# VHH binders against Uncharacterized protein MJ0119: the designs that were tried, part 8

Target 1, 224 residues: Uncharacterized protein MJ0119, of Methanocaldococcus jannaschii (q57583)
Amino acid sequence: MDSWNMKGSKMVDVNEITKYLPGFNCGACGYKRCDLFAEALLNKDVKLEDCPFLLRERFKENYEKLKEILKIKGKIKKEEKYIGVIDGYEADFLLKPLPNECSCRETLLIMDKKELKVGDYIRYRPLGCPIPHFAKIIDEYHGFYIIHVVGPSHRITGEKIEYKDVGIAIVVAFEGIVEGKVPEVGKTVKFIPKHCMMQKVHSGVVVQVEGKRVYIEGIDLKVF
Key: E = the ipSAE of ESMFold2; O = the ipSAE of OpenDDE; V2 = 0.75 times the mean of E and O plus 0.25 times the DockQ between their complexes.

## First folded at step 1 (VHH)

Design w04 (framework vhh_7w1s_2)
Fold by ESMFold2-Fast, scan of step 1:
Structure w04 (fold): chain B 224 residues (1-224), chain A 120 residues (1-120)
Amino acid sequence: as target 1 above (224 residues)
Amino acid sequence: QLQLVESGGGLVQAGGSMRLSCAASGFTFSSYMGWHRQAPGKQRELVAKITSGGTAYDDSVKGRFTISRDNTKNTVYLQMNSLKVEDTAVYYCAAEYRYTGSWEVYFDYWGQGTQVTVSS
């Protein structure tokens, strides 16, 4: 349905937008459900191109209809600057957590020989960072550990959590949602992980892109 | 380039069986393939997935549905047994490209869909 605002202009309902979206609720656009992405489109917080399915051949009519409904003219409105707090370097974009996750995903190379499993809590210091990190292991991939940064126990639900100290770890990859211009696969980029305690510019090579979701490989806190 | 074409849908009585086929063309490999379904007025959901390492199923179909692949024919099958009225939906074949195991299931390529209607 549609409605009128106080200035006599029609306002588009979220349901009008949602019915032309793919309906997969896959999270690639940065939202866990397509109806939340529709709301964000109406608020001008995202672009149609943030949904990778709308760029496919079978959704061309949906894409054109959505452009018509939203009155999109392909104009660039504004570029934001992302500046590292400690050293003042500019980043290409901010990297946000995936929907409903507490931090960007980090992939760690851990040299300590402690036995680790998915669900364990660990304490580590990233190589090149002076600050200890506290994390939960959420996945394992060929000997690498994928984690969420959770902070020390006093910043969690007040539960007693035992952290396994693994010493120094190398952060080999980041995964998250881009805020800003989405990079192309193969490009070297500068970015700030939103949950970085130092808000420092990181660098890496983009390995995978799906809408706004990116996977970047490189060394944590390496600045060029 | 990649095309996925579903077949084998139709009308069936509750308690019956049906086999869906998905023929893939225009590529030489994919890491993950699966079946999704969408009932009228509902969101699309994953039904079954097949990888080089094994299979996975939604709890609602576990024990009733079986996904398999014939690599020589580049075809994926969904064998559906003990069908329920609640299984009525358009069934979509999908294929994904994923670099790492950290990504959730995300499908790059989709078939046109095939209707399955289960009557009581």
Scores: ipSAE 0.000, ipTM 0.139, lowest interface PAE 17.4, mean pLDDT 75

Design w05 (framework vhh_7w1s_2)
Fold by ESMFold2-Fast, scan of step 1:
Structure w05 (fold): chain B 224 residues (1-224), chain A 120 residues (1-120)
Amino acid sequence: as target 1 above (224 residues)
Amino acid sequence: QLQLVESGGGLVQAGGSMRLSCAASGSTFSSYMGWHRQAPGKQRELVAKISSGGYAYDDSVKGRFTISRDNTKNTVYLQMNSLKVEDTAVYYCAKDLYPGWYEDSGFDYWGQGTQVTVSS
């Protein structure tokens, strides 16, 4: 149940709402400026979810504050449902990055014979994924490369990064933090890596559990 | 890398219909995608959008335009009905690719634009 229950309403002005909006004035919500979207929210012409940025991790606190201000009530659920965007299958949990890391860790089997070292940036296509991935090698273990998926970060920062193209790579393991019910070692699980650009449901076998941290093995293991 | 290719623009008489298509190569489906337009001498404005939270439309096109997505073809459509002379503009497809680690990146990709001309 939503615990906020205000009998009297205070006067809410556009500035109180705009303060918690992203401030990009990008038009994505259907309004040219964030303050116009704030006016539309007060008039109940639009929903908070019409701003695509409020549902992102950075704006989670902003979204919750805006729900309070606008008297929007939500449902309390024991467990959240995670649905793959493309395939519509339900996952057991969302796999998030380890603290202070930019993505879940992926362990790659790379067949290309290029010389690679920790700290290198690579471009690869995971077997079974149509989208090229951009990654930084963070560790090497028995011929496998452990990477962070960094995306095309040069487009965000403007910095030019040289990527070594290694072609197709097989993702043999994922490591991260569970959001949802923590699985048991030895179980086959369905999960969505938060960094997955297609938000597809992945499958694997849980090899190690340490609190909410899990290590999952499988190679191109899909539920479907 | 990602390319957005618009098609389906052209000349049409007022009251007519037209469908625009935006094909994305190497795209995701978990991010914002939408249609913007810009008439000569005017600011670029959002026409319609699709997101994980649903659909939204500019008031000037509500009830006339419909945005839809075909996830199997990586394509977004804008069905335009009951076209008016005021709908004349270059229409742009826009897409966000980032899955949530660069939450303030805004729009990542724009198409080249497609001209829609509505005659009286």
Scores: ipSAE 0.000, ipTM 0.118, lowest interface PAE 16.7, mean pLDDT 74

Design w06 (framework vhh_7w1s_2)
Fold by ESMFold2-Fast, scan of step 1:
Structure w06 (fold): chain B 224 residues (1-224), chain A 121 residues (1-121)
Amino acid sequence: as target 1 above (224 residues)
Amino acid sequence: QLQLVESGGGLVQAGGSMRLSCAASGFTFDYYMGWHRQAPGKQRELVAKISSGGTAYDDSVKGRFTISRDNTKNTVYLQMNSLKVEDTAVYYCAVSEWLKYLYDSPGMDVWGQGTQVTVSS
């Protein structure tokens, strides 16, 4: 009854928001589908500005309507388990971006020998993922590159961003904010990076915790 | 950058066996790796290919040839058994960029220099 009524209201609210979103399902906001971004907006996990297309002149009326709807509806309580969409595995938690960042931080091992520097845009395919990723290098650490996933804006908006193609890269670590129970340092965990376009369950070892901020190295796969 | 070096060609009698080796350098695991052959006056044809998803063979060599890969040495092998005179050709190791087919990326095939295999009657 109450749970059914909450569930029905949630679906109506998600649908009301989704119809004003661009509908590109491009992943630029960190979600593989616009309806998932709509749910995240209702949960106040993200901002409207995290969809780069809503800030464009074509979507100005959509943006204003979405602000009005979100002011009325408020936060939806998240009651569902964290289930990987493709593989059906259950995760221990979701990993969200750090405040004011567009994606969780990924640490990459890049085998390509192109010259790369902080501020460069790259195109890579994560080993084990069938989708090409478009990213900005935000830091470098002993030959590892720390990136934000920025989405394929050049294909959608025609923005002239020069992406250096580095081929396959190994994602060796994730950093973000835990939604759910915060794990202890040294524990092997299952998690979904919120920016993952496939919403696939990942595994790793927790190497640092500061409040809800977690650094996870993806090299321990023995639990799966 | 991908580079391919073939070895193991030569002369063999019909019914014999031969193994070809192809040493690759650079990052190759998101690529199809395979063996092609070309006889004089004929078109280049696929013999066998290998990827993370498995192996595939031309019908003319199924059951006789086996393709395998040693990832620690970045080397692909073609084991050729029950050789026929019609197997005489220059054999080429090749890499086809996986991403050009899957993500509409304009990739490039990388070819080795070729190694001659001659099967005598």
Scores: ipSAE 0.000, ipTM 0.081, lowest interface PAE 20.5, mean pLDDT 74

Design w07 (framework vhh_7w1s_2)
Fold by ESMFold2-Fast, scan of step 1:
Structure w07 (fold): chain B 224 residues (1-224), chain A 119 residues (1-119)
Amino acid sequence: as target 1 above (224 residues)
Amino acid sequence: QLQLVESGGGLVQAGGSMRLSCAASGFTFSSYMGWHRQAPGKQRELVAKIYSGGTAYDDSVKGRFTISRDNTKNTVYLQMNSLKVEDTAVYYCAAGYDFWSGYPEYDYWGQGTQVTVSS
């Protein structure tokens, strides 16, 4: 049996809101207790105005305070724990492929001087990963190669794909869709790329955010 | 030529034990690996899975079956104890990348191994 921080944080937030509610436990808001109404407010299931007593002159200061608290806290999110399978480290979120793409985008610094072009299939080992990766080059930017990891899919389909072996490559960036809490630009984050065969926790600095889409740099040179 | 190779099936008496093994060969290592079974005339059902969040079991096998993995060998095991006649089924190993789904989407499936429990 385990106790999770999310339940403790939720109780602290519920108590902070409940102390400003009328405390009548009358059911007029649709909930039998004020603490249940506070929980529903944090989940954005109800509005402050659903409590008829909170709109009265006596509770005007309480109403204004509650609006301020709820504006800051927003919706209580389930505290998701993403644990790396092989290393046991905790990540902040999962990074999923962009819509209609087979993997998250990786940006590679390739030290091998083999001539490469968009559309080529490559075999590489990421610095710090013991497993060879199989990828398709989808873009090129100032000497960096942007790839999709095609993984073992070519093996299961039986297709004969010619892979150019480029040896060790440094993964300098990831791009994908966040599943979990979306980070802010400039934050150092821990994440698991969904396509990662070892499901290892990676780290990096968030460079760009657009909705749930993020671009993260500096993965292979970070220490947890 | 990624393949999931199952082993350890066969005939066993009720109350006995059996261990199934599933070796993933090639370049596959997946956090989302599981065992499913299909009894005659029934739908295929999840028995046990291992993923980044831990392990999960169907209620019918909790306390009797244990799933484990050897990451070095890219192999997952299902230890089955206190076997019942109703555990008779074809057991399938599965592997995939979706470890944050309530319904696992497995990309790879084994051929299945028959487990027959007699009383």
Scores: ipSAE 0.000, ipTM 0.142, lowest interface PAE 16.6, mean pLDDT 75

Design w08 (framework vhh_7w1s_2)
Fold by ESMFold2-Fast, scan of step 1:
Structure w08 (fold): chain B 224 residues (1-224), chain A 120 residues (1-120)
Amino acid sequence: as target 1 above (224 residues)
Amino acid sequence: QLQLVESGGGLVQAGGSMRLSCAASGFTFSEYMGWHRQAPGKQRELVAKISSGDTAYDDSVKGRFTISRDNTKNTVYLQMNSLKVEDTAVYYCAAPYYLWSDESGRYDYWGQGTQVTVSS
C-alpha cells in the first residue's frame, strides 16, 4: 500500500467529520481547530461529548450524523493493530493456538538424523531465532515434524522432561486460529504467533483456510 | 479444504476380514479421525475414532475392528475382522473441524462413503 494513498483516505475521513462539527475552532474540546478534533475522534482519543456545542439543540442533527459516521468508520477502521515488540513491524493478525492446545502448531524441517517419533520431546533453535525452543512432537507429515512449543510449562510445573537436542530446525509452517481479519488462500501475510517468546512479526503465504483456522507456510518476505 | 476418500469396500462373506482406507488430501490432516457407518433403515453411527494417542470403539465392534493411522501417508485405516451380516453398511471416513470437536465426536468433514456388504 502507497503511504500517500493512506494519508489521502485519512484526510477525506477527517474532512467528512469536520463538515458536521460546529466549525468554531474555539478550543473548548481541548483542540484549537475542529479538524484536529475530528482527527482525534477518528483515532478514538476523544468523545463527541467533549465538544460542548454538539450537545446543544442547534447541533442535535449534527450529533446524530456524527454518531452514524463514526460508527461506520469504526466498522471499517476497527482493525486490531498487532505490533511486533522487537522490530516494531505491524502484523495483519495474531495467530492463536488451536482450541485446548498450548501453542500454535509449528511444522519443522529437522536436519538432525536422530530417530524421532510422535510423543518425543525435542530441543531446537529455529533458524532466525536466537532462543532455544523446547517442544513436543505431536504429528509427522511426509518427513516434517509438527510440534507444540512447551518450554515454559515444564519449568513452572517442576516436571523434568528429557529433551532430544536436534540443533537448528527450519520452521516451514504455522497453524492456528486467526485473531483479526481472516486472510484468503494464496495471500502473503504478516502475523505474530501468540506463543512467540520475542513477539516478533513473521511472514508467510496462506495455504489453507477453514473458518478462522489457517495454515501458513513460512517465507522470508518483507511486504509493503 | 480437507477432502476424504474411502477405498477398500466390497462384498465379503460372514466371518471374513476387510480393511478400509481413508486418504486425506489437503494440508490439514486432523488429529481426530473417525469411521462411521449407515446400515439400511438405520441412522449413521460412529464405529471407531482415533486421536494422536487414543482409540475408541462402539460396543458392537469392540474386539473385531481396529482403527489406525499412517500420518506419513495421511491415511486412516479400519481393519474389520469376524464380519457379521449386521456390519453391512456404507462406511464413511470423517474428521471434525477442530473448533467444533467435542466429547460426542462431532464430525463436519465426510468422505463419499464405501459400501461393505457381508453375505451369509
Scores: ipSAE 0.000, ipTM 0.110, lowest interface PAE 18.9, mean pLDDT 75

## First folded at step 2 (VHH; from c08 with Y104W; framework vhh_8cml_1)

Design c08a (at its last look DockQ between E and O 0.09; V2 from the best seeds 0.00; counts 0 for: pae E 9.6 > 2, placed apart)
Fold by ESMFold2, look of step 2:
Structure c08a (fold): chain B 224 residues (1-224), chain A 127 residues (1-127)
Amino acid sequence: as target 1 above (224 residues)
Amino acid sequence: EVQLVESGGGLVQPGGSLRLSCAASGGTFSEYAMGWFRQAPGQEREFVALISWSGGSTDYSDSAKGRFTISRDNAKNTVYLQMNSLKPEDTGVYFCAASPLTYWSGRYYLPEDYDYWGQGTQVTVSS
């Protein structure tokens, strides 16, 4: 006796979906609570597979029940070739930002030991890329800085933002969502960060995988 | 092995405040992200707050935002949770947790992302 739409189909409310989600309220899917993820499922903004725990054996029955409740046949993904614009190399996949983030997360080793803190905006040149980048520091780890690459916001929004010029930085890691075949931990991969201005193929070693979310270290920016 | 010991729990009236402390030992505290979780009777542990290893990044559950503040003192190997405007639904056992060396921010939100746990401190908010 649930709510009906104009086509006579049963409407599924958020509570019925949330009941079968893992309930950890973990944020791994890009939503900090499972009921928010359930709402996004109803709006067709996300896939069931965006919750990495639904893919595990522990939640196999939940996953199948949710598929039936949502009348989901699964998303069909076409296999794509990902070719670097400048270098012509084929990448294994695109690396997209985490949900609700403006870029992949990058981890930088910054050569200039200038005093930096979370929230600072920086201008840097990645070692191996001739194009200066602009970024916001979102976290730090033992002298490494985790950043979002941003555009030069002062040109886009008109907002006055002071960028600290830190010169050359080494990109030591990328974190993002795979578009393409998800690699296994320990594999050397070639990938293109979606927001790379030069659309260059990068390489690295996969260190962590959770669903389509990956963390890649040992980054090599191939320019020639 | 990291050991975590919580303190500061107790019985409080609605609208009251408590400050929880979590002392860490047996490791390099500055290498760990820290979190607070709580468990109400009959429920799974739920995320309350997290703080990055440097203290530069924090996040909160929707129910904690605006009322709770997580902080850390790396020189004293201690993480804190200041809880204000407490409500009966905040009642539960509060656990301090530590997550080792990772850049994976999503791991900080799940109980499975934390390797080290305290034994918990009871917080009871009653009328």
Scores: ipSAE 0.011, ipTM 0.248, lowest interface PAE 9.6, mean pLDDT 77
Fold by OpenDDE, look of step 2:
Structure c08a (fold): chain B 224 residues (1-224), chain A 127 residues (1-127)
Amino acid sequence: as target 1 above (224 residues)
Amino acid sequence: EVQLVESGGGLVQPGGSLRLSCAASGGTFSEYAMGWFRQAPGQEREFVALISWSGGSTDYSDSAKGRFTISRDNAKNTVYLQMNSLKPEDTGVYFCAASPLTYWSGRYYLPEDYDYWGQGTQVTVSS
């Protein structure tokens, strides 16, 4: 069967599925566009329930239609286990970056008295982590800093980035897209941030869920 | 920086309906929670409605509950406020606002929780 026919058929299927999706391109499912989500559905990388809008009454018919379509076309994906590399613990899920972002979003409490602004690069060591981190501040709110971990890539590329050393910082929250079973709000969870250099299992409490996007607070690197 | 432009305001009779729109530009729209506020003459700006970045969560003032519906289309970078059963006390300038945080912790009810504001659109409910 010609690769073109397969691609063509897949494209037709994607289009068909996309027609029944909300079409908001909201990113809640982890994809920036509904057509990409449709593709992911066909690949069994995601579930219909990962779209929060499909669960609403106004999209009930669409949900049922999609369910029928996917029953015909879809194979059940085996559940994957997420194991921490350093600790060997099993995590509930992997936390991936938001669409088009380089890392999960971390919220930091920084005690250093240096003036910091959005756009600044910082060097810090998370409390409980033995490894220094490099990050870019992407937002500030009520004294907290939201950052992307950018890694030590500058050391390899030779790019001269000025980092402000802020010492020990406390990670108070993570935000990202769940790979795996989406948790409920209020649940204590174990997760592995995708950008974690050690691939260590983290723990916290889920305080918000929108589709596959989650906010986790009360972050601890200790797990049992 | 996010720019916000409201539209859809006007004069309507009591019991009537209006649909407000707010178009956003200059940023990643899906990274912001969006809110509607209103200000009547001689009064402070008050909270009307809030919607999370995905549209999965909404909240309303007591006055707006049951009558107003906030929604958004991230593909169009637009937030909406459907207002039904309008009353004279709903008269005021309605403002669209964007909050940089998407965390839903009840921290989006105050004007200071929002960094970007539109210029507002006038809504007048009168017989």
Scores: ipSAE 0.014, ipTM 0.256, lowest interface PAE 7.7, mean pLDDT 84
ESMFold2 (binder alone), look of step 2: mean pLDDT 81; pTM 0.830

## First folded at step 4 (VHH)

Design s10 (from c03 with T102Y; framework vhh_8cml_1; at its last look DockQ between E and O 0.31; V2 from the best seeds 0.00; counts 0 for: pae E 11.6 > 2)
Fold by OpenDDE, look of step 5:
Structure s10 (fold): chain B 224 residues (1-224), chain A 123 residues (1-123)
Amino acid sequence: as target 1 above (224 residues)
Amino acid sequence: EVQLVESGGGLVQPGGSLRLSCAASGSTFSSYAMGWFRQAPGQEREFVALISRSGGSTDYSDSAKGRFTISRDNAKNTVYLQMNSLKPEDTGVYFCAAKYGYWYRSPSEYDYWGQGTQVTVSS
């Protein structure tokens, strides 16, 4: 029975959206599970196109159905609570990418002696994270590298991108747009980066705030 | 909305130098990567140089490399293009462009554009 809200609009739930997703739980879209991606779709945090599989001919019908479903969506009350998937901790806010960027900006300390330049792709494992990451270097500043995490979509598309393996890298900062209450400078915060494959709660100190844009330093994956 | 205004263009002899300036409106200049593009008559707009938000990174077209220098002053909301050893092939309208966050070499990726300033290199 289609649940109708009081205004006669079809309530679209996460489960209904999830049914039309590929169901691979592959993390290619930046989410560990398709149901999390579905939630993000409902919240308009992501686009259907962020799932590389939905763009394939095999899922064309599903893509069209989802597109229709998402057009009808009434204002799903954004649950104001952000909960990490892996750790179950509550975060203060979700950190989203800057406008027109694919991921939050991360500042990395890379100890590898390889020569790196802006535009390079790297493979690394963040200190404290068990998952290897792929990223594009987008800036260099005082020996630090600013990167975008790039999804494993290139592995799916067959595009041969050369990556430099740099081993373990330390994430020293995040930059992004706050979804939720904007924190004050100097505060220790818990946040979930939107592109985090595990949707893990991160901690850090807010060092700068500009509108909804925040700079968070002292990044730690150990959250208590 | 960011408004961009280019200046510094003009007529110069081959081997000469020009310094272009682009003044941006608003208080969020430091949030934008900046780029210079140029368009010759009958040609497509092409990438010349870009500079990251912080100024820590720069990139140049092959033609510009070694001759042009892009820089920015975030306190003045201004990006510059120092052009040395100018050639007739450098003739065109030079455009300043702004991209929130990350920069690209593709013009289609930029959010805001100036009206352009004419650079003519002729003997």
Scores: ipSAE 0.016, ipTM 0.324, lowest interface PAE 6.2, mean pLDDT 84
Fold by ESMFold2, look of step 5:
Structure s10 (fold): chain B 224 residues (1-224), chain A 123 residues (1-123)
Amino acid sequence: as target 1 above (224 residues)
Amino acid sequence: EVQLVESGGGLVQPGGSLRLSCAASGSTFSSYAMGWFRQAPGQEREFVALISRSGGSTDYSDSAKGRFTISRDNAKNTVYLQMNSLKPEDTGVYFCAAKYGYWYRSPSEYDYWGQGTQVTVSS
């Protein structure tokens, strides 16, 4: 389908909880240290009342504060995961379009082409992907074509666009906005482009980072 | 360190033309998208025109469309703005700007700026 699995994130760390625990490290709750009890609270393995000292008058303020901290977060969430819908592999992040753009930018190597120019609409099949893509050329760079994926939304909206069929093209780079942990330049990453119809995990090497914007080359649709 | 130097500003009558130039330092000019922005007294810096790294894609503000043309010469590390049919509303300081990779219309995304060149269109 067109969804990707995003699950909850850790909203509070153990140190935030530990600050308001009594700090005796006494073991009365079943954990030898209060930081271990705090971790168990975050995992919903124990209740606040399992610490007998939190129920005493001296710690009433601490108990109420801990109730607010744990209540305001609702259920404790685990780290966010980005799982490919089709392939089941875990990605490091999602790659979203640049602001005011309809898709991540792809850079294509088009082997057999007639005259192509910025503004042209093309139909291509990415090497390694069974799904034909429809795209608009937005730039040209050293013999490569930078594109936005378009196609299905245009046909649904009733627009009639002539697409030049360029056959198989190799996707050599992606550019977009990271949703998740921003990688460092030089690292090999696994990612899911938001516009990917298969929601397939891609891999590549980060070449440029500016804030959350990344440029990834060496694209491989096979991840091992 | 990237340096940008604008030139070609001046005083012109309404309906006249000017050609602005922006010279950039560095052999990596072809890796930068370039833009022209302008600022009238007491106003925010506003987008005028953008050009992609290769020069193959351009964008214009509504006020510039049909009157202004942005171009670049990567061999000379220079970007140009041809301004035709100038109006008093075009008066302001014109800045060129550079952004590595892709471009945005927002000035906040540009890393390098020139000092600006004054364009004045007489009332």
Scores: ipSAE 0.000, ipTM 0.263, lowest interface PAE 11.6, mean pLDDT 78
Fold by ESMFold2-Fast, scan of step 4:
Formats: structure tokens, C-alpha cells, sequence
Structure s10 (fold): chain B 224 residues (1-224), chain A 123 residues (1-123)
């Protein structure tokens, strides 16, 4: 994979921090590479605790060393605002796709009686959204379908894809990587899914957190 | 509802491969998300890999990505962990676990556990 580029002393500081990180480049902290996470730590955009592996027994010494380095070199974090484009509402954070995925994961309740399976392409309109969405079913559980929003991929990639029209679907959950302050489990949050065509503010309750990866349920359709 | 039995562990040299199997009893296996966890000597039980009930989604720990592959055969009521490029730090007892509904990385969220199978990576 391509090297991440920085200049001068900033690159030296990034390398100093990166050598104490686990080096797995797994994306659980919200960054594809540990050196990108190191830069975010230096800018105070994230916390050490956003890497779930630094809190493991094996990395306790690394964690303490990194705390000391960041206490010396860290900058005060700039306040960032995430504003919905259509409605002007402020969100708590931006929700980004999981590493190497084309969109955040949406969990759908589909009322249509069509027989659906993992791998199917569907056309749906989310309840509360005026725009039809095109998606690929990537998983299912107990009548819910987990999808990636792929857009009109036949126009983007040149692939001819047949979409099953399922009408209106209720989006009951989102999953992705937080850009911004990571929420606590049980918190009601406002967020913008990066893949949202209208960049509207959504709301929900945080059900699961691991590093910067979150699972949010119970979308409040009153938040735009 | 589900009883889990692991197999396929053993002693292997660094760089070697092992395929772990987890056989489930019960007609509702396809209703469960499945995970593999390990406990290294002197360490807490940690997440390794998970697979959704349909097999459409998988997730891996940082240490397992690119080396391990989780898969399932719902017709055979079995989940597998193919482990390649094994390292000494992969040594531990490997546990299969089942959860009804949505999948989780936390061991505390899992409903059923196997007894574990020992994996030792050493020369």
C-alpha cells in the first residue's frame, strides 16, 4: 500500500508515535493506517483510547509511553462543526464508511413481500427522504437487511445491474466510523452519514462502540 | 439451544497454517452470528473474527486481518477459521461463540461458548 506523505518535523513526530502503535492498520480506530491515526493524535483529533488494542495487556507500556509523548507534543484541538447542507442543523459528528466500504452500513426494515437475499440489488426510498436510493444487500438478520448504498452504479461503473424495487423502507440503524467526538453507548446523537446525498442530519441512539466504530439505532426522522 | 465443539488446534511452526472448525448442534444454527475468540497465556479473552448469520458480513481483529479467514456452512452447522502465516503471538486457546441477532466484538455479548481448542505456534 502507498505510503502516507508528510513534510519535515511533522513526519518525524508521526513516526515517533507510530512506532508505539500496534501496527495492524485495521481501521478500528477510524483510520486505515496507524500512521494516519498518529497524525490525528498529534492534532488532538482523536484519543489514544480510540485504538482498542492499546488498552490490551500486551500494549500497556506502549499506551503509557504514548500518553507522555502526546502530553509534550499535542496541540489543543480546534472545534469542528458538522452542518447539514439542506437544513442547517448542527450534528455531533460525521459518520464515515467502514474501511474499504463504499457507504456507511444501513439496516433496513423492508415491508415489501418480495423474496430478497444477500447479494441482491434493490431500489428503495427511505421513509423521510424524498430521493430513491440504490443499494446492495450485504447481510441480513431476523428480517432486517443490511445494505451499502451504491448509487446508480450502472451509470458510474458501466455495470448493468437489475434492481428489485422494494418501495419505501425504514432505516432502523447506521454503522460506520465517527469523525469527531466519539459518543457513549446509550447516548442520543445527531450525525451526518457521509454517503447521504442531501447531507442531512440524522439522529439515533448509540448501541455499540468500539474505538471510533459505532452502531446507531432508532433513527429519529424528525431531525433533518 | 446451541452446543459448540471446537477442533483443529495443534502445534505448528511460525509461518504455518491451521484450520479450526466449530461444530454446532441444533436446528437453529443459521439464526446465530458466530465469533472466534482467543485467550493467550496470561491475557484476557480477545476478539479474533466474526461472521454474520447469513455469512454476508465478516469482521476481524487487527492482528487477524489478511492472515485469517472466517467462513460458515449453515447446511453443516459449522463455522471455520482458516489461519495462515501463524506467529508465536497467535498462541492461545481458541473459542467458538454464538450470539442470537446482531453480531458483537465483545465476549460478554455472546450467548453460547465452546470449551476451546489449543493452538501453539512455536519452534
Amino acid sequence: as target 1 above (224 residues)
Amino acid sequence: EVQLVESGGGLVQPGGSLRLSCAASGSTFSSYAMGWFRQAPGQEREFVALISRSGGSTDYSDSAKGRFTISRDNAKNTVYLQMNSLKPEDTGVYFCAAKYGYWYRSPSEYDYWGQGTQVTVSS
Scores: ipSAE 0.253, ipTM 0.652, lowest interface PAE 4.3, mean pLDDT 80
ESMFold2 (binder alone), look of step 5: mean pLDDT 85; pTM 0.858

